# VH-VL binders against L-rhamnose mutarotase (rhaM), part 8

Target 1, 108 residues: L-rhamnose mutarotase (rhaM), of Ligilactobacillus salivarius (q1wre3)
Amino acid sequence: MTVRLGQIMHVNPNYYDEYEKRHSDLPVKFPEMKKALKEAGAHNYSIYLDKKTGTLFAYLEVDDMDKYKAIAEMDACKEWWAYMAPLMDTNPDKSPVTFDLPEVFHLD

## First folded at step 1 (VH-VL)

Design O16 (framework fv_rolinsatamab)
Fold by ESMFold2-Fast, scan of step 1:
Structure O16 (fold): chain C 108 residues (1-108), chain A 119 residues (1-119), chain B 107 residues (1-107)
Amino acid sequence: as target 1 above (108 residues)
Amino acid sequence: EVQLVQSGAEVKKPGSSVKVSCKASGGTFSDYAMHWVRQAPGQGLEWIGEIIPRSGTANYNQKFKDRATLTVDKSTSTAYMELSSLRSEDTAVYYCARSYDWRGYFDYWGQGTLVTVSS
Amino acid sequence: DIQMTQSPSSVSASVGDRVTITCKASQGISSYVAWYQQKPGKSPKLLIYAASSLQSGVPSRFSDSGSGTDFTLTISSLQPEDFATYFCQQYYSFPYTFGGGTKVEIK
């Protein structure tokens, strides 16, 4: 069953370009993350930035939510979070502060 | 219960600096953003900036960015606003106020600190 | 910067009256508006956020309507404790900005 996810995060306004640059590093510097996302069936993954506020809007579709959630336990994921943490609002464990958004409309 | 307690009134000369404190109690200090807002006598409210204690990130109103410095001491749950190069038009009541997460509405406010700048 | 134009600057009213205060943003802010009440010598108190969400403990006589650029705070039946100054605030983008305030005073 494919699940659609909408999320909000926050990035520091002084680091917009660095955020984009480091995100482009994910498939190259964190290949285990790329592999895990593919195995979970994550697709149509997009992040949009509101440059006025530093608000990030993420959207993705996931085929296997159990595999997707298990990514959070991976060493590679913890390293990725640590790599991104200086640029973002994060929890004590370095994971990004994330707010799940309710889906209010969808059209196939 | 959540409470924000600010330091007492200050009288400063033009060109000096002032540092106002805001001590938070009740609730988790690092789960919220702390904002600073001023109100000149008989006038409206003006946002100075915010600091997010969890990340250390500070965002400023560009009008104040060159003179305002927002800091936090997590060990004492205290936020600080320092304003330098004071002018007479900086005379105002300065408030600290809290917002939850990334949103910018303020659910709790400090009592205010009157800063008077006069020669 | 987003300008918040608030009107009227003052209104004289009696207990039981319906009071409306308007706030206009210079550009679209969706529903990212909050309203505050301030009594003389006191700090502001949050009444409404996200254009329609009533803060816990705030009486139901306070309501907001609007989206985009035009917002209205309504007090359906003014009570003695409601004589105060009211401010709107946008939190759509930095810097956060406030309306000029509306003083609701005794007729």
Scores: ipSAE 0.000, ipTM 0.561, lowest interface PAE 14.4, mean pLDDT 86

Design O2 (framework fv_rolinsatamab)
Fold by ESMFold2-Fast, scan of step 1:
Structure O2 (fold): chain C 108 residues (1-108), chain A 117 residues (1-117), chain B 107 residues (1-107)
Amino acid sequence: as target 1 above (108 residues)
Amino acid sequence: EVQLVQSGAEVKKPGSSVKVSCKASGYSFTSYWMHWVRQAPGQGLEWIGEIYPGDSDTNYNQKFKDRATLTVDKSTSTAYMELSSLRSEDTAVYYCARRGYDAFDIWGQGTLVTVSS
Amino acid sequence: DIQMTQSPSSVSASVGDRVTITCKASQDISSYVAWYQQKPGKSPKLLIYAASSLQSGVPSRFSDSGSGTDFTLTISSLQPEDFATYFCQQYNSYPYTFGGGTKVEIK
């Protein structure tokens, strides 16, 4: 049911503080994104920043992968991506360049 | 059977409040948003707000935010909508509705609230 | 707020007719539109969501087309049970808003 996801992204070094600030805006300025994540059962969502390299390490748990993947098609998601795009490495459509990582260990 | 059953019709005086209940059955109550929508006689549908029963998070239509309060009781799988400072213009059928994957796939039968002096 | 404008407000039709109802959003809502059917004294019933996805149990004669701001509900061959009021709804942005409704009545 629940799927654990590990991801890598990159933020530009000049924008570490701005990235953190804008990400904290998500529940307030992008309530549809908060809602969509909640409906997909996304929980234990954490992002860690390696300030030496600009590498972001994300971990989250998702109960409904179909709903989670559908978030990418939402207008609210495209607006959120556009809001974050100036701060990080992005694809032509403004989505963050994301590398999914294989899980090599889990202890429950 | 997935079902939403609402409380019965209410007649209220202007300035009072009304609290409508919506009892859910046949599905995981805490896993779906519950919405409230009203329809005045001969008029269209108007969205009031939503609540996620799993953590009681709410979002309101700004038109109703100062008067509407949405709550849930997880132990009885029941959602509530309270509307205060009632006016004659609040006379309407009030519906609870479950948001399925995208839209409102299950609706309660409706509760007629009549506000008259 | 996003305004949803439906046309026509009413249409008189006969069994077997093709009926089209139009819904126009005041701004881009992508595919986040749903259509509901309501009969007198009854709750609305979901017909179509995400612009083109037919709700389980809904007859295939109901279809939607469109994207962005312009959407059309089509009933390809009207049946006696289809005489009702139809509403479009956007769920792209808060507050969620509905069209004014289109009453499909017997000619």
Scores: ipSAE 0.000, ipTM 0.561, lowest interface PAE 17.5, mean pLDDT 87

Design O3 (framework fv_rolinsatamab)
Fold by ESMFold2-Fast, scan of step 1:
Structure O3 (fold): chain C 108 residues (1-108), chain A 117 residues (1-117), chain B 107 residues (1-107)
Amino acid sequence: as target 1 above (108 residues)
Amino acid sequence: EVQLVQSGAEVKKPGSSVKVSCKASGYTFTDYYMHWVRQAPGQGLEWIGEINPNSGGTNYNQKFKDRATLTVDKSTSTAYMELSSLRSEDTAVYYCARSDWYYFDYWGQGTLVTVSS
Amino acid sequence: DIQMTQSPSSVSASVGDRVTITCKASQGISNWVAWYQQKPGKSPKLLIYAASSLQSGVPSRFSDSGSGTDFTLTISSLQPEDFATYFCQQYDSFPLTFGGGTKVEIK
């Protein structure tokens, strides 16, 4: 069963360009992350930036939620979070502050 | 600049094995997966498998899983593909290719492996 | 395994023509498709990835459109150096699979 996820995060306005640059590093510098996301069936993963507010709107589809949630326990994930942490709002463990959004409409 | 340089052409007997090398330069070897793809005369491209140069972890196409072995030597930035139990239909150009998100941004020049009696 | 079907298998076109190559996946692959150009005797070269992203250094006359199962590579204003075979590749699931190729022959 595929789950659709909507999320909000925040990036520091001084670092919009750097956020895009570092995010492009994910597949090359964190190959275990791209592999883990692929194995969880994470697809249609998009992040949109509102440059006026620094708000990030993420959307992705996940086939295996247990595998997806397990990614947070990986050393590679903690390294990825640490790499991105200086650019965005984060929790004490360096994970991004993320707000899950309820889906209010979907059309096939 | 990124370069992938493969070993030279091989002529092998049926039932033997072949080991092809791919020396990488111009980037950090452990930051990208290395894949192997073959192209038989008159046929399309076939994915053989991938290796993570950092961990040594591999994934294989089921068609090749019992015969292909992918390895790396981090000290020399070299990837290897060994294919055993060769048959005439294994005659092909074998490529190593660097991946970014499972698409291939750089390819080796190819190694022709000819299997004949 | 996801099957990638390319059409046509070959096409002859004149310099300046618009050339269209189609690739159809046997199941949905979102936008996880890449296109490669292979000239005779050479290795493949990446043109496009993620269905629409042009690789650095690739001329702007190459473009892609499509999502899901149907993808189209377009070459606007064909040039002599575009004589080559073109391949699509899906990377939605393992094993990675390629289309059968389309040979573009300049008249």
Scores: ipSAE 0.000, ipTM 0.557, lowest interface PAE 15.9, mean pLDDT 87

Design O4 (framework fv_rolinsatamab)
Fold by ESMFold2-Fast, scan of step 1:
Structure O4 (fold): chain C 108 residues (1-108), chain A 118 residues (1-118), chain B 107 residues (1-107)
Amino acid sequence: as target 1 above (108 residues)
Amino acid sequence: EVQLVQSGAEVKKPGSSVKVSCKASGGTFSSYAMHWVRQAPGQGLEWIGEIIPIFGTANYNQKFKDRATLTVDKSTSTAYMELSSLRSEDTAVYYCARDRGYYGMDVWGQGTLVTVSS
Amino acid sequence: DIQMTQSPSSVSASVGDRVTITCKASQGISSWVAWYQQKPGKSPKLLIYAASSLQSGVPSRFSDSGSGTDFTLTISSLQPEDFATYFCQQAYSFPLTFGGGTKVEIK
């Protein structure tokens, strides 16, 4: 069963370009993360930036939510979060401060 | 503004190891990745690797992966590059440099000359 | 590894001249190239990084162009302080690699 996820995060306005650059590093520098996302069936992953506010709007579809949630416990994920942390609003463990958005409409 | 100050010149024998330091001052250097780049006399620039100071994660050029070790001491804002099994071909000026975006290195140390001589 | 080939290896020019330096990547690197200036005995200085972003404090006479595999650094009106060696660097994938350098000598 595919789950659709909508999320909000925040990036520091001084680092919009750096955020995009480092995010593109994921498949090269963090191949275990790419593999784990693929194994969880994460697809149609898009992130949109509101440059006026530094707000990131992420959308993705996940086939296996248990595998997806388990990614947070991987060393590779913690390294990825540490890599991105200087650019974003983060929790003390360096995970991004993420707000899940309720889905209010979908059309197949 | 951030300044990077490196340790002094070293003369080493083949087969030994060298450890170069790079101390950051005047800013939050630990928030950015730091690169190590070398330049042999009369030659171009060669990337050794980077370290992400907040986590201590390092990424290496495969050419140096089995000989280079990049570390950081967050309490002293100092980064280190250790290179083992030195050869005469390792004679070079070694630089530390801060990544301020898109792997563009905007702040550089003054360089440390490492001479490997028998 | 991505190879960065710079040309020419050296160029002699007069003050006020337009100088162009080219850099060719062995594979596509989008716009992710950086350019550096290095004077004898000194560390490199960043001029331009990805997407033609001019580093703070660098004079506007420095500019770059190109995407994919072919890139050019232009100095629109050469000044005496521009005597230096210039390097390109791909910022697309690890390991980061540099061009061989172009030495700009004032006639």
Scores: ipSAE 0.005, ipTM 0.569, lowest interface PAE 14.8, mean pLDDT 85

Design O5 (framework fv_rolinsatamab)
Fold by ESMFold2-Fast, scan of step 1:
Structure O5 (fold): chain C 108 residues (1-108), chain A 118 residues (1-118), chain B 107 residues (1-107)
Amino acid sequence: as target 1 above (108 residues)
Amino acid sequence: EVQLVQSGAEVKKPGSSVKVSCKASGYTFTSYWMHWVRQAPGQGLEWIGEIDPSGGSTNYNQKFKDRATLTVDKSTSTAYMELSSLRSEDTAVYYCAREYRSGWFDYWGQGTLVTVSS
Amino acid sequence: DIQMTQSPSSVSASVGDRVTITCKASQDISSYVAWYQQKPGKSPKLLIYAASSLQSGVPSRFSDSGSGTDFTLTISSLQPEDFATYFCQQGYSFPLTFGGGTKVEIK
């Protein structure tokens, strides 16, 4: 069964264009990440930017949460996080500071 | 097996342009970024830029962005680097190199010597 | 630009010696360093990437250590085929930059 995820992250205002560019590089520069996301059944993955605040709103659907969570342990994921870290708010391990949002409404 | 085969040595006059080719085989050409790196006699390695063969997107070292043009021909699995307004200090061996993930080069072409002299 | 300062520029060594080459980044590059070997007239060959991943086919006598700004390549017992020039490279930020190289010469 598919799980819908809503998340908030933050990007530094000087890096809006760079953030978009580096995300577009993911399937080519980090093909293991693209493969792992596909195997976890991650789909309808979208990120929206509020330019007024630097707030990123991510939405994705995941079929296999165990596989999705295991992505965090991959060397490729740690490299992806380090690649993105200079552009955004991060934890000491370079993972993005992420706030999970509760779903309050859905219509099929 | 992965192979990157580059075009032969060139001798050019100052102010001219040179175009070096790099033919890839043994892998899916559009799945890896291709980079160009040069090495002048007595100097180290210097990064010129990169190209995504699937979409044609490029990133350049700012030092070369006004003179270097990177292109690809997907039908022949060939990458090209053109460098214009050549000067004597552009004399170097020019390499194409395949990127493995985050800017690491797992396979290199054999190199193309470009000599700029009057 | 991130400057990669490599030392020494050359080292004279004998077969069986332990050889250590250092590389310093001008800013934090996490683990985004790679090491290459280049023999005269040949293209560079990738030895180690991501500050610990040994490339397939590279002998176990090659190892590296470090993170952040200070990195070291070690050859635990130098063999005749190891006489070459070695380069470090950062993959963290554009433009990609290389160290100046260390020539490992026969003593």
Scores: ipSAE 0.006, ipTM 0.620, lowest interface PAE 12.4, mean pLDDT 87

Design O6 (framework fv_rolinsatamab)
Fold by ESMFold2-Fast, scan of step 1:
Structure O6 (fold): chain C 108 residues (1-108), chain A 118 residues (1-118), chain B 107 residues (1-107)
Amino acid sequence: as target 1 above (108 residues)
Amino acid sequence: EVQLVQSGAEVKKPGSSVKVSCKASGYTFTGYYMHWVRQAPGQGLEWIGEINPYSGDTNYNQKFKDRATLTVDKSTSTAYMELSSLRSEDTAVYYCARDYYSRYFDYWGQGTLVTVSS
Amino acid sequence: DIQMTQSPSSVSASVGDRVTITCKASQGISSWVAWYQQKPGKSPKLLIYTASSLQSGVPSRFSDSGSGTDFTLTISSLQPEDFATYFCQQADSFPWTFGGGTKVEIK
């Protein structure tokens, strides 16, 4: 089954334009990452930025959660995270500090 | 495959400046912070600062902030550390090192010996 | 700044010995510690980082333990290539700081 995910992350206010620019590099400069996301069935992926606070609101849908979780262990993912890490709040492994949000409403 | 190649040894007078280069290859230069760390002869390691090669933004150890300047040339994948107002206690091997997990250093240059003497 | 105090400054050991090196932080750093190996005339090499994560290509005889303020690097069965100086690093708070080093030398 398809899982809907809502997430919060944080980007440094000095790097809003750079964040957007680097994120646009994902499908071109990180083709293995793009392939892994497609194979996990990740789709309808959107990120919104609150420029007042630096808060990022991400939404995506995932068809295969096991494949999606496995992406975190790929070298391609670690390189992508390292590329983005200077711009945002990160964990020690350079993954973005992410807060999963409970879904409180959905309408088909 | 990842390589950081630094410029050669320098001998400088007290009060002068030195500029050390670090040429990176084998990875995406703009994808990782570059750090600078020094080691006085027979002594421990001392972190100087870091630079984001994509933006040119820097963070310095407060001890070096008044004298150190970190820069990059993206076209040649080269990082630079300039240290001004040199003193005898600045005699050390200076290393560039690639960032790992925002907190560690996974690949290091071979080091550049800077000797400050009259 | 967080101060890292490393001991001993040197240890003499034979091939096959178990070697332990300790590092003490001046304040709590959780598991934010890394260990580096440096051979004479060479650059440091990252061995272990954050919560005992072994760097790729580093032999399993290297391990670390500890949390808070007291940390230990262990080499379970010393090999000829392990004679080197070892440094700890705290990764909790900026600026990054290192221990004074421990030289592991041939007995």
Scores: ipSAE 0.006, ipTM 0.565, lowest interface PAE 12.8, mean pLDDT 86

Design O7 (framework fv_rolinsatamab)
Fold by ESMFold2-Fast, scan of step 1:
Structure O7 (fold): chain C 108 residues (1-108), chain A 119 residues (1-119), chain B 107 residues (1-107)
Amino acid sequence: as target 1 above (108 residues)
Amino acid sequence: EVQLVQSGAEVKKPGSSVKVSCKASGYSFTNYWMHWVRQAPGQGLEWIGEIYPGDSDTNYNQKFKDRATLTVDKSTSTAYMELSSLRSEDTAVYYCARLYYGSGAFDIWGQGTLVTVSS
Amino acid sequence: DIQMTQSPSSVSASVGDRVTITCKASQGIRSWVAWYQQKPGKSPKLLIYAASSLQSGVPSRFSDSGSGTDFTLTISSLQPEDFATYFCQQYHSFPYTFGGGTKVEIK
């Protein structure tokens, strides 16, 4: 079944415009990532920026969580993370530091 | 490269006001919260308040709310902390500090401004 | 206000020693704690934030452990430049509050 995911990440306030620019590169410069997300049934993917705090609020819906989680193991994903890493808070492996949020309300 | 440079030491009389400046350089001044923290001689650190230079939104420690006023001048990338009705207990080094994004920690600090209140 | 109780207030140590400093919050603060080093006449320097995130340029001998209310800063092998005063800070709630400090002194 479709899982709704809410996440928090952080972007360096010196790079708000660059973050938006590089993120828009995902479907063009990282087509394997776009394909993998689509195959996992990841859709309605939006990221909102609170400029005052550098906080990113991500929301997406995923049909196949096993396929979605497997994306992290792809070489293309590691390249995408490396591309974005200079602009945001990351783990030692360059993956973004992400906090999962509990869903407290939903309307169909 | 990233720096916060504060104004020089001040000696003030009880009941007067002091205004300390903090000039920022090397980063996007309007996109980071600026905080003010003081340290009395031989004592610990005490948080005064914060200001977001982009819209001048402020939050104060309730202890200082009636006496402290935080402002910014975006054209000069300078933050100001004014403290009124000074008492001898206000003798301290006053610091401006930049908030490290995504946290409540301070990654860049000014050199400090010693304010001495005595009659 | 959240009170940060730091202990010990001072510790005498030798180069090469393992030094531990404890910080206790009066209520749960998750991992929203930072640690600072301050040398005489200087401003504080950020060492660690979010409990375990080492600030860029800070040596790996500095580490934090703990969550909730109890936190420990560890210096695994004390170096001459580490003799300083250390402060913890919570950033879970306003007003931000600091521990009383721990002075690491030469033995």
Scores: ipSAE 0.013, ipTM 0.689, lowest interface PAE 8.2, mean pLDDT 90

Design O8 (framework fv_rolinsatamab)
Fold by ESMFold2-Fast, scan of step 1:
Formats: structure tokens, sequence, C-alpha cells
Structure O8 (fold): chain C 108 residues (1-108), chain A 119 residues (1-119), chain B 107 residues (1-107)
């Protein structure tokens, strides 16, 4: 079954342009991450920025949640998180501080 | 203006190899996967494989992995597909195409290169 | 490999007609389907991706519906420039596979 995910993260207001630039590097500089996301069926990944607050709103769809969750254990994922960590709110392990949002409406 | 410009038509003998080029312009070459797709005359489309131009990482359709080799030259923003051990069934138009969103679907295509394999 | 079965193989239509073509996947592909238009002697052109997203510059008369295994491309009011062959493509699982194509020809 495909799961729809909504997430909140936070980016440092001094680094909005740098965040966008580095995030665009994902498929180019982290091809192993791209491959793993593809194999998990992670699609329609969009992130919107509220420039007044530094709040990031992410949406993605995942076909295989077990494979998706396993990505966090990959060395490539740890490198990707380290690359992004200086620009955003992170946990001690460099993973982004992420809040999952409940879906309150969907129309096919 | 995104453009993918391919090399010209080729006529080859069975058992030989062909190498088709695809020169990209109008975007950052290393930011998008390049795919190769073929179409036999009057037939449908068949995916051959993909290459990440930044890393050189390749992924092939298993049907072609023993005969196809995908490469890039970053300095000239050019992708190449070489197909060896040609058979008459390989007669087709070969396209390069730019992958979108992790190489899923193709937003820009080259004009195509006709490869004719005949004895 | 996921097989994409496209029907009909050809359809004869007049300008102003509503045209529908179908694409069936041999297993669920969620919403991961794209549609292409190909005119004789030309490269395919992307029309729709992710089952519902219209590519920039593509007229609103083109739409897709469906999810899972059954997908339909609709042209709400056929124009002279729409006479072409249309292909679906799944991008749920490697290798990427295409439907056999539907030729939309003048009645």
Amino acid sequence: as target 1 above (108 residues)
Amino acid sequence: EVQLVQSGAEVKKPGSSVKVSCKASGYTFTSYDMHWVRQAPGQGLEWIGEINPNSGYTNYNQKFKDRATLTVDKSTSTAYMELSSLRSEDTAVYYCARGRDYGDYFDYWGQGTLVTVSS
Amino acid sequence: DIQMTQSPSSVSASVGDRVTITCKASQSISSWVAWYQQKPGKSPKLLIYAASSLQSGVPSRFSDSGSGTDFTLTISSLQPEDFATYFCQQYNSYPWTFGGGTKVEIK
C-alpha cells in the first residue's frame, strides 16, 4: 500500500538559498540515496518553505515503508544528513528534527 | 532552452558495434540522469539503461546489460551509448532522454539516431 | 517485469471528438505512470506524469485518471495537432516499461 507522508522541519533563516542549492545536489552527489529512495518507492517528494518562520513542509509518497525506514541506516544517508545539518535543526546524530503530520483530507 | 543533439544515422554489419552520442545543452549536465530508449520501426519503446553523469553510476535493463555500455564526457556534456554484437533485431531509432525526479520519466528527448543492421 | 497493455492499438476520430485510451499494468504501479505523444518522424513528447500532473505547456484538454493497475488518457476535444501515437510508461519498478502505443488517426 502506498503511504502519504506530511512532515515539518526547520531551516536556519540565514541559509534559505543554500538549503535549496544543497537539496538539489541529492540526485547528483548522493546517487546511492537516489537509488535507495527509488527502490523504496518514494515519489512526489516536495518541500515548501515558509520564509517568515523557516518552517519546511514536506510531502512524499512511499510504497515500501520498511525499505524507506532502512535508508536511515545507510552510510550514504548519514553523509547526506551531515551535508545538510549546518543549515537546519538537527538531532545529535545529524538527522533532521522532523514532525510527522496527520492527514486530515485527501481527494483522489 | 534544453537541447539534446544526437549523432547521425549508422549502417552496421551483424556482429559489429555502434556508438551513438548525445550532446546536452541548456542545463547543468551533471544534475539529471541520462537514459537511452530504442524504438524498432513501427514498434513501441524499449528502455536500455541510465547513467548518472556526475558519478558515472549506471543501471541497465537486464536484456541489454551484456551488450550495452553507457558513458559520459562531462567536459563536453556528451553522453554515449555503445551497443555490441549487433543483430538485425537491433535495427531501431535510438533516443537519449533526460530523466526527471530520480530518473523516473523523460521530459526532453534527443531527435533520435537510426541504426540499421544489415548483412 | 511489469507489462503495460495499451488499448486500443488505433482509433479513428474527428476534430472535436472526446478520445480515451487505456493502459493496464500487470501489477500495481500506484500513480507512477507517464504519457507521451509522438508524431511521425519525431521524438516522443511528455504530456502527463504521476498519473495526473500536466507537463508545462501541454493543453488542458489532456488529462489522466486512474491508479493501481488501470489508467486512462482522455483528450476532451480533439484538435488537428493531436493526431499522433500515444504511449504510457510505468516508473514504479525497474526496468521501465512502455505500452504498445495507440495511434489516433483521422476518421
Scores: ipSAE 0.000, ipTM 0.588, lowest interface PAE 12.3, mean pLDDT 87

Design O9 (framework fv_rolinsatamab)
Fold by ESMFold2-Fast, scan of step 1:
Order: sequence, then structure tokens, then C-alpha cells
Structure O9 (fold): chain C 108 residues (1-108), chain A 120 residues (1-120), chain B 107 residues (1-107)
Amino acid sequence: as target 1 above (108 residues)
Amino acid sequence: EVQLVQSGAEVKKPGSSVKVSCKASGYTFTTYYMHWVRQAPGQGLEWIGEINPSGGRTNYNQKFKDRATLTVDKSTSTAYMELSSLRSEDTAVYYCARDSYYYDSSFDYWGQGTLVTVSS
Amino acid sequence: DIQMTQSPSSVSASVGDRVTITCKASQDVSNYVAWYQQKPGKSPKLLIYAASSLQSGVPSRFSDSGSGTDFTLTISSLQPEDFATYFCQQYYSYPLTFGGGTKVEIK
């Protein structure tokens, strides 16, 4: 079954343009990440930025949660996290500080 | 080019506080986390905590959370570590160190160190 | 807290010697390990990160092997400027922790 995920993250207000620019590099500079996301069945992936607060709202749909979670252990994922880390709030391993949000409404 | 320059040596009495500065130059100050690490005479390295200069968010080693305060002044590209309730065991060289871009906690640039001596 | 245990605490060596220093983590830290060199009166200098990646500008005689819990720093042919204290560090989990150090002294 397809799982819908809602997440929040935070980006430094000084780096909004740089965040967007580096994120656009993902399929080109990190093709292994793009491939892994496709293999996990990740689709309809969108990130919205609240420029007033620096809050990022991510939404994606995932067909295989086990494969999706396994992406965190890939060398390519660690490199991608390191690339983005200077621009946003991160954990010690450079993964973005991410808050998973409970779904409170859905209309098909 | 990249430099971290720390304030000079301090001699403090037990129970007092010390505030060490670390002035960064040669890079965009808000882009990298700044860490503080200490080294007692003849001993190993001990991590105190980190600060994100962009938002001021801090993470502390639990051992120091009640006594250490990390701050930054973005206008002067300077990081500060304040340690309160000093004891003789706090005698050490205190370093600021910059997070590596590639792998976070690999500290690629270090300050020269500030000797803090706690004695009565 | 993850404990990093280094051995030996000191080693006496001559120029040209092969020197090995071991570092053992109390739990799996994957490859999130860095190595530092510290000379008397100086700040530490990053040698190796991610267990095996050589920092730019560091001589190729320095290498690391290991993953998980067991890590070894090797200096293939000791030079006069290599007499120093060496520290390992894990950055897998907070708090960040360092090994106790290994002093490489002239024999």
C-alpha cells in the first residue's frame, strides 16, 4: 500500500535561493538518490517553503516504506545530506531535522 | 585563509564564570556549525557542545548542559562559550572548531586554544 | 555514551618505522570515525574522516582501516614530523566522543 507522508524541516532564511538551487542538483549530481527514490516508489514529492519562517513542508507518497527507510544507509544519501547540511537544521549525521506530521484529513 | 582566532588565557577563581571568544574569518560564518572542545593538561579531548550560527540553535553534551552557554554574534562572526560554576577540574585548554562540510563532525579548522586555569 | 578506547597509550618508534594505533568503539559507529594529530602546544589537525577518507593535504603514509567497532590508524613510514599524539573520534551519535590518545615518541 501507498503511504502518504507529511514532514516539516527548517532552512536558514539566508539560503532560500541556495536551498532551491542545490535541491535541483539532486537528479543530476546525485543520480543514485533519484534511482533509489524511484525504486522505493516515492512519487508526488513536493516541498513548499514558507519564506516568512524558513519552514519547509514536504509531501510525498511511498509504495515501499522499507526500501524508502533503507535509503538513509546509502553512501549517496549521506553525501546528499552533507551537501544540504550547511543550509538547514541537521542531526549529527547531517540528516535534516525532520518532523513527521500525522495526517488529519484526506479526500480522494 | 580560513581562521578561527580565540581570546587570551584566563585565570579564574572557583565558583566564577569564564567567557571565551572565537572570531571566524575567511568563510561565511553562518554556513557551518561551531563546536567547543576542551582538553585538560596531559589528557584527551572532551566535546562540550555545538551551535548553528544561522539560528543560534545549540546541542550540548549532557555533562555541561547546566553550566555551558554557547552563543554567537553574527555581526562580528564571533562565537562564545561561557562556563559557569568553575571548579579546579575545569582547568583545560578550550578550543572552538568548525564542522566539516563533508561529514559534519570532522573538524577541519580549529582555533589556537584558550587556556583557562581555575585556582584559588 | 559511546566509549572510544585507544591502544597503546604510547609507543616509542624510529624514523622509517611502521606505526599502528587501534581504536575500539563500545558499539557500532559504522564509518563515522575521524582521526586527529596533535603536536605539543598546538591544536589538533584533521587527518582522516569517514574512517578511511584522507583529508586534503595529508600525506598518503597515513591510512585507516576498519568499520563498525574496530579501527586502525597506520603510518606506513614514520617521519620526524609525525612524532605527536593521535586521537580517534566518533560522530555517529551525540555526545561526540574521543579516544584517550596515543603518544608516538622518538626511541
Scores: ipSAE 0.000, ipTM 0.573, lowest interface PAE 14.4, mean pLDDT 87

Design P11 (framework fv_pozelimab)
Fold by ESMFold2-Fast, scan of step 1:
Structure P11 (fold): chain C 108 residues (1-108), chain A 120 residues (1-120), chain B 107 residues (1-107)
Amino acid sequence: as target 1 above (108 residues)
Amino acid sequence: QVQLQESGPGLVKPSETLSLTCTVSGGSISSYYWTWIRQPPGKGLEWIGYIHYSGSTNYNPSLKSRATISVDTSKNQFSLKLSSVTAADTAVYYCARDRGYDFWSGFDYWGQGTLVTVSS
Amino acid sequence: AIQMTQSPSSLSASVGDRVTITCRASQGIRDDLGWYQQKPGKAPKLLIYAASSLQSGVPSRFAGRGSGTDFTLTISSLQPEDFATYYCLQYNSYPYTFGQGTKVEIK
């Protein structure tokens, strides 16, 4: 079943453009991440930035949540998180500090 | 739903500057990459360049010396200026949204296109 | 610049047919390839991104495959609304380049 995910993260000040540039590197520098996301059926992935606060609002749809969650255990994912970590609020393991949001409305 | 609409003069004289504007509605221009593509009559598609909502641009080297793309977030618009036009610049011009940094690139929303004819 | 070559340039097919279009890059582009559909007088529409990922809202009869230099778009059972010109686009390196297009016509 396709799951819809809403998330909040934070970008450090003065790294907004760099955050975007590094995300464009994912398919080239981290091809295993791109492959794993495709295999999980992750799609309609959008991230919006509030430049006044540095708040990121992410939305994505995932067909296979088990495969999606397993991505976190990949070496490529650890490398991707380490690459992005200087730009964002992160946990000690370099994963982004992420707040999951409950879905309160959906209309097809 | 995001919608894009091109506007500008349909006729431009050789050596003058072509100016087109794309108006974005149903969504904010303060995200994503915004791109211009053109198609000469009866021919294929050519990528012109893009602008990131922050102002960063990238252009097709074949057009780099003549093309300028800009964004106006207050009007939710982005624009293309192409200087020193010739008959070879006659084409339908499309604006589109590029998901560039959302893991994979894809031009997911397009304007309807506007025909620009370059003639005296 | 990376050259994208599509084949065939045109083909004739009937409703219900399986149609395959190919796209070849002059150098390796990984899976940084998209497929677009364009109907006469209309803007192109994104069908496939990342070589094989189906864009939301696109019918499952469309499928993309390939990596590196050789790519295919398959329409498993052609419908009346599928008669159009199809373009591939590489976004592995700048400038982004389109193939010349494949026109799918009624037989």
Scores: ipSAE 0.000, ipTM 0.556, lowest interface PAE 14.5, mean pLDDT 85

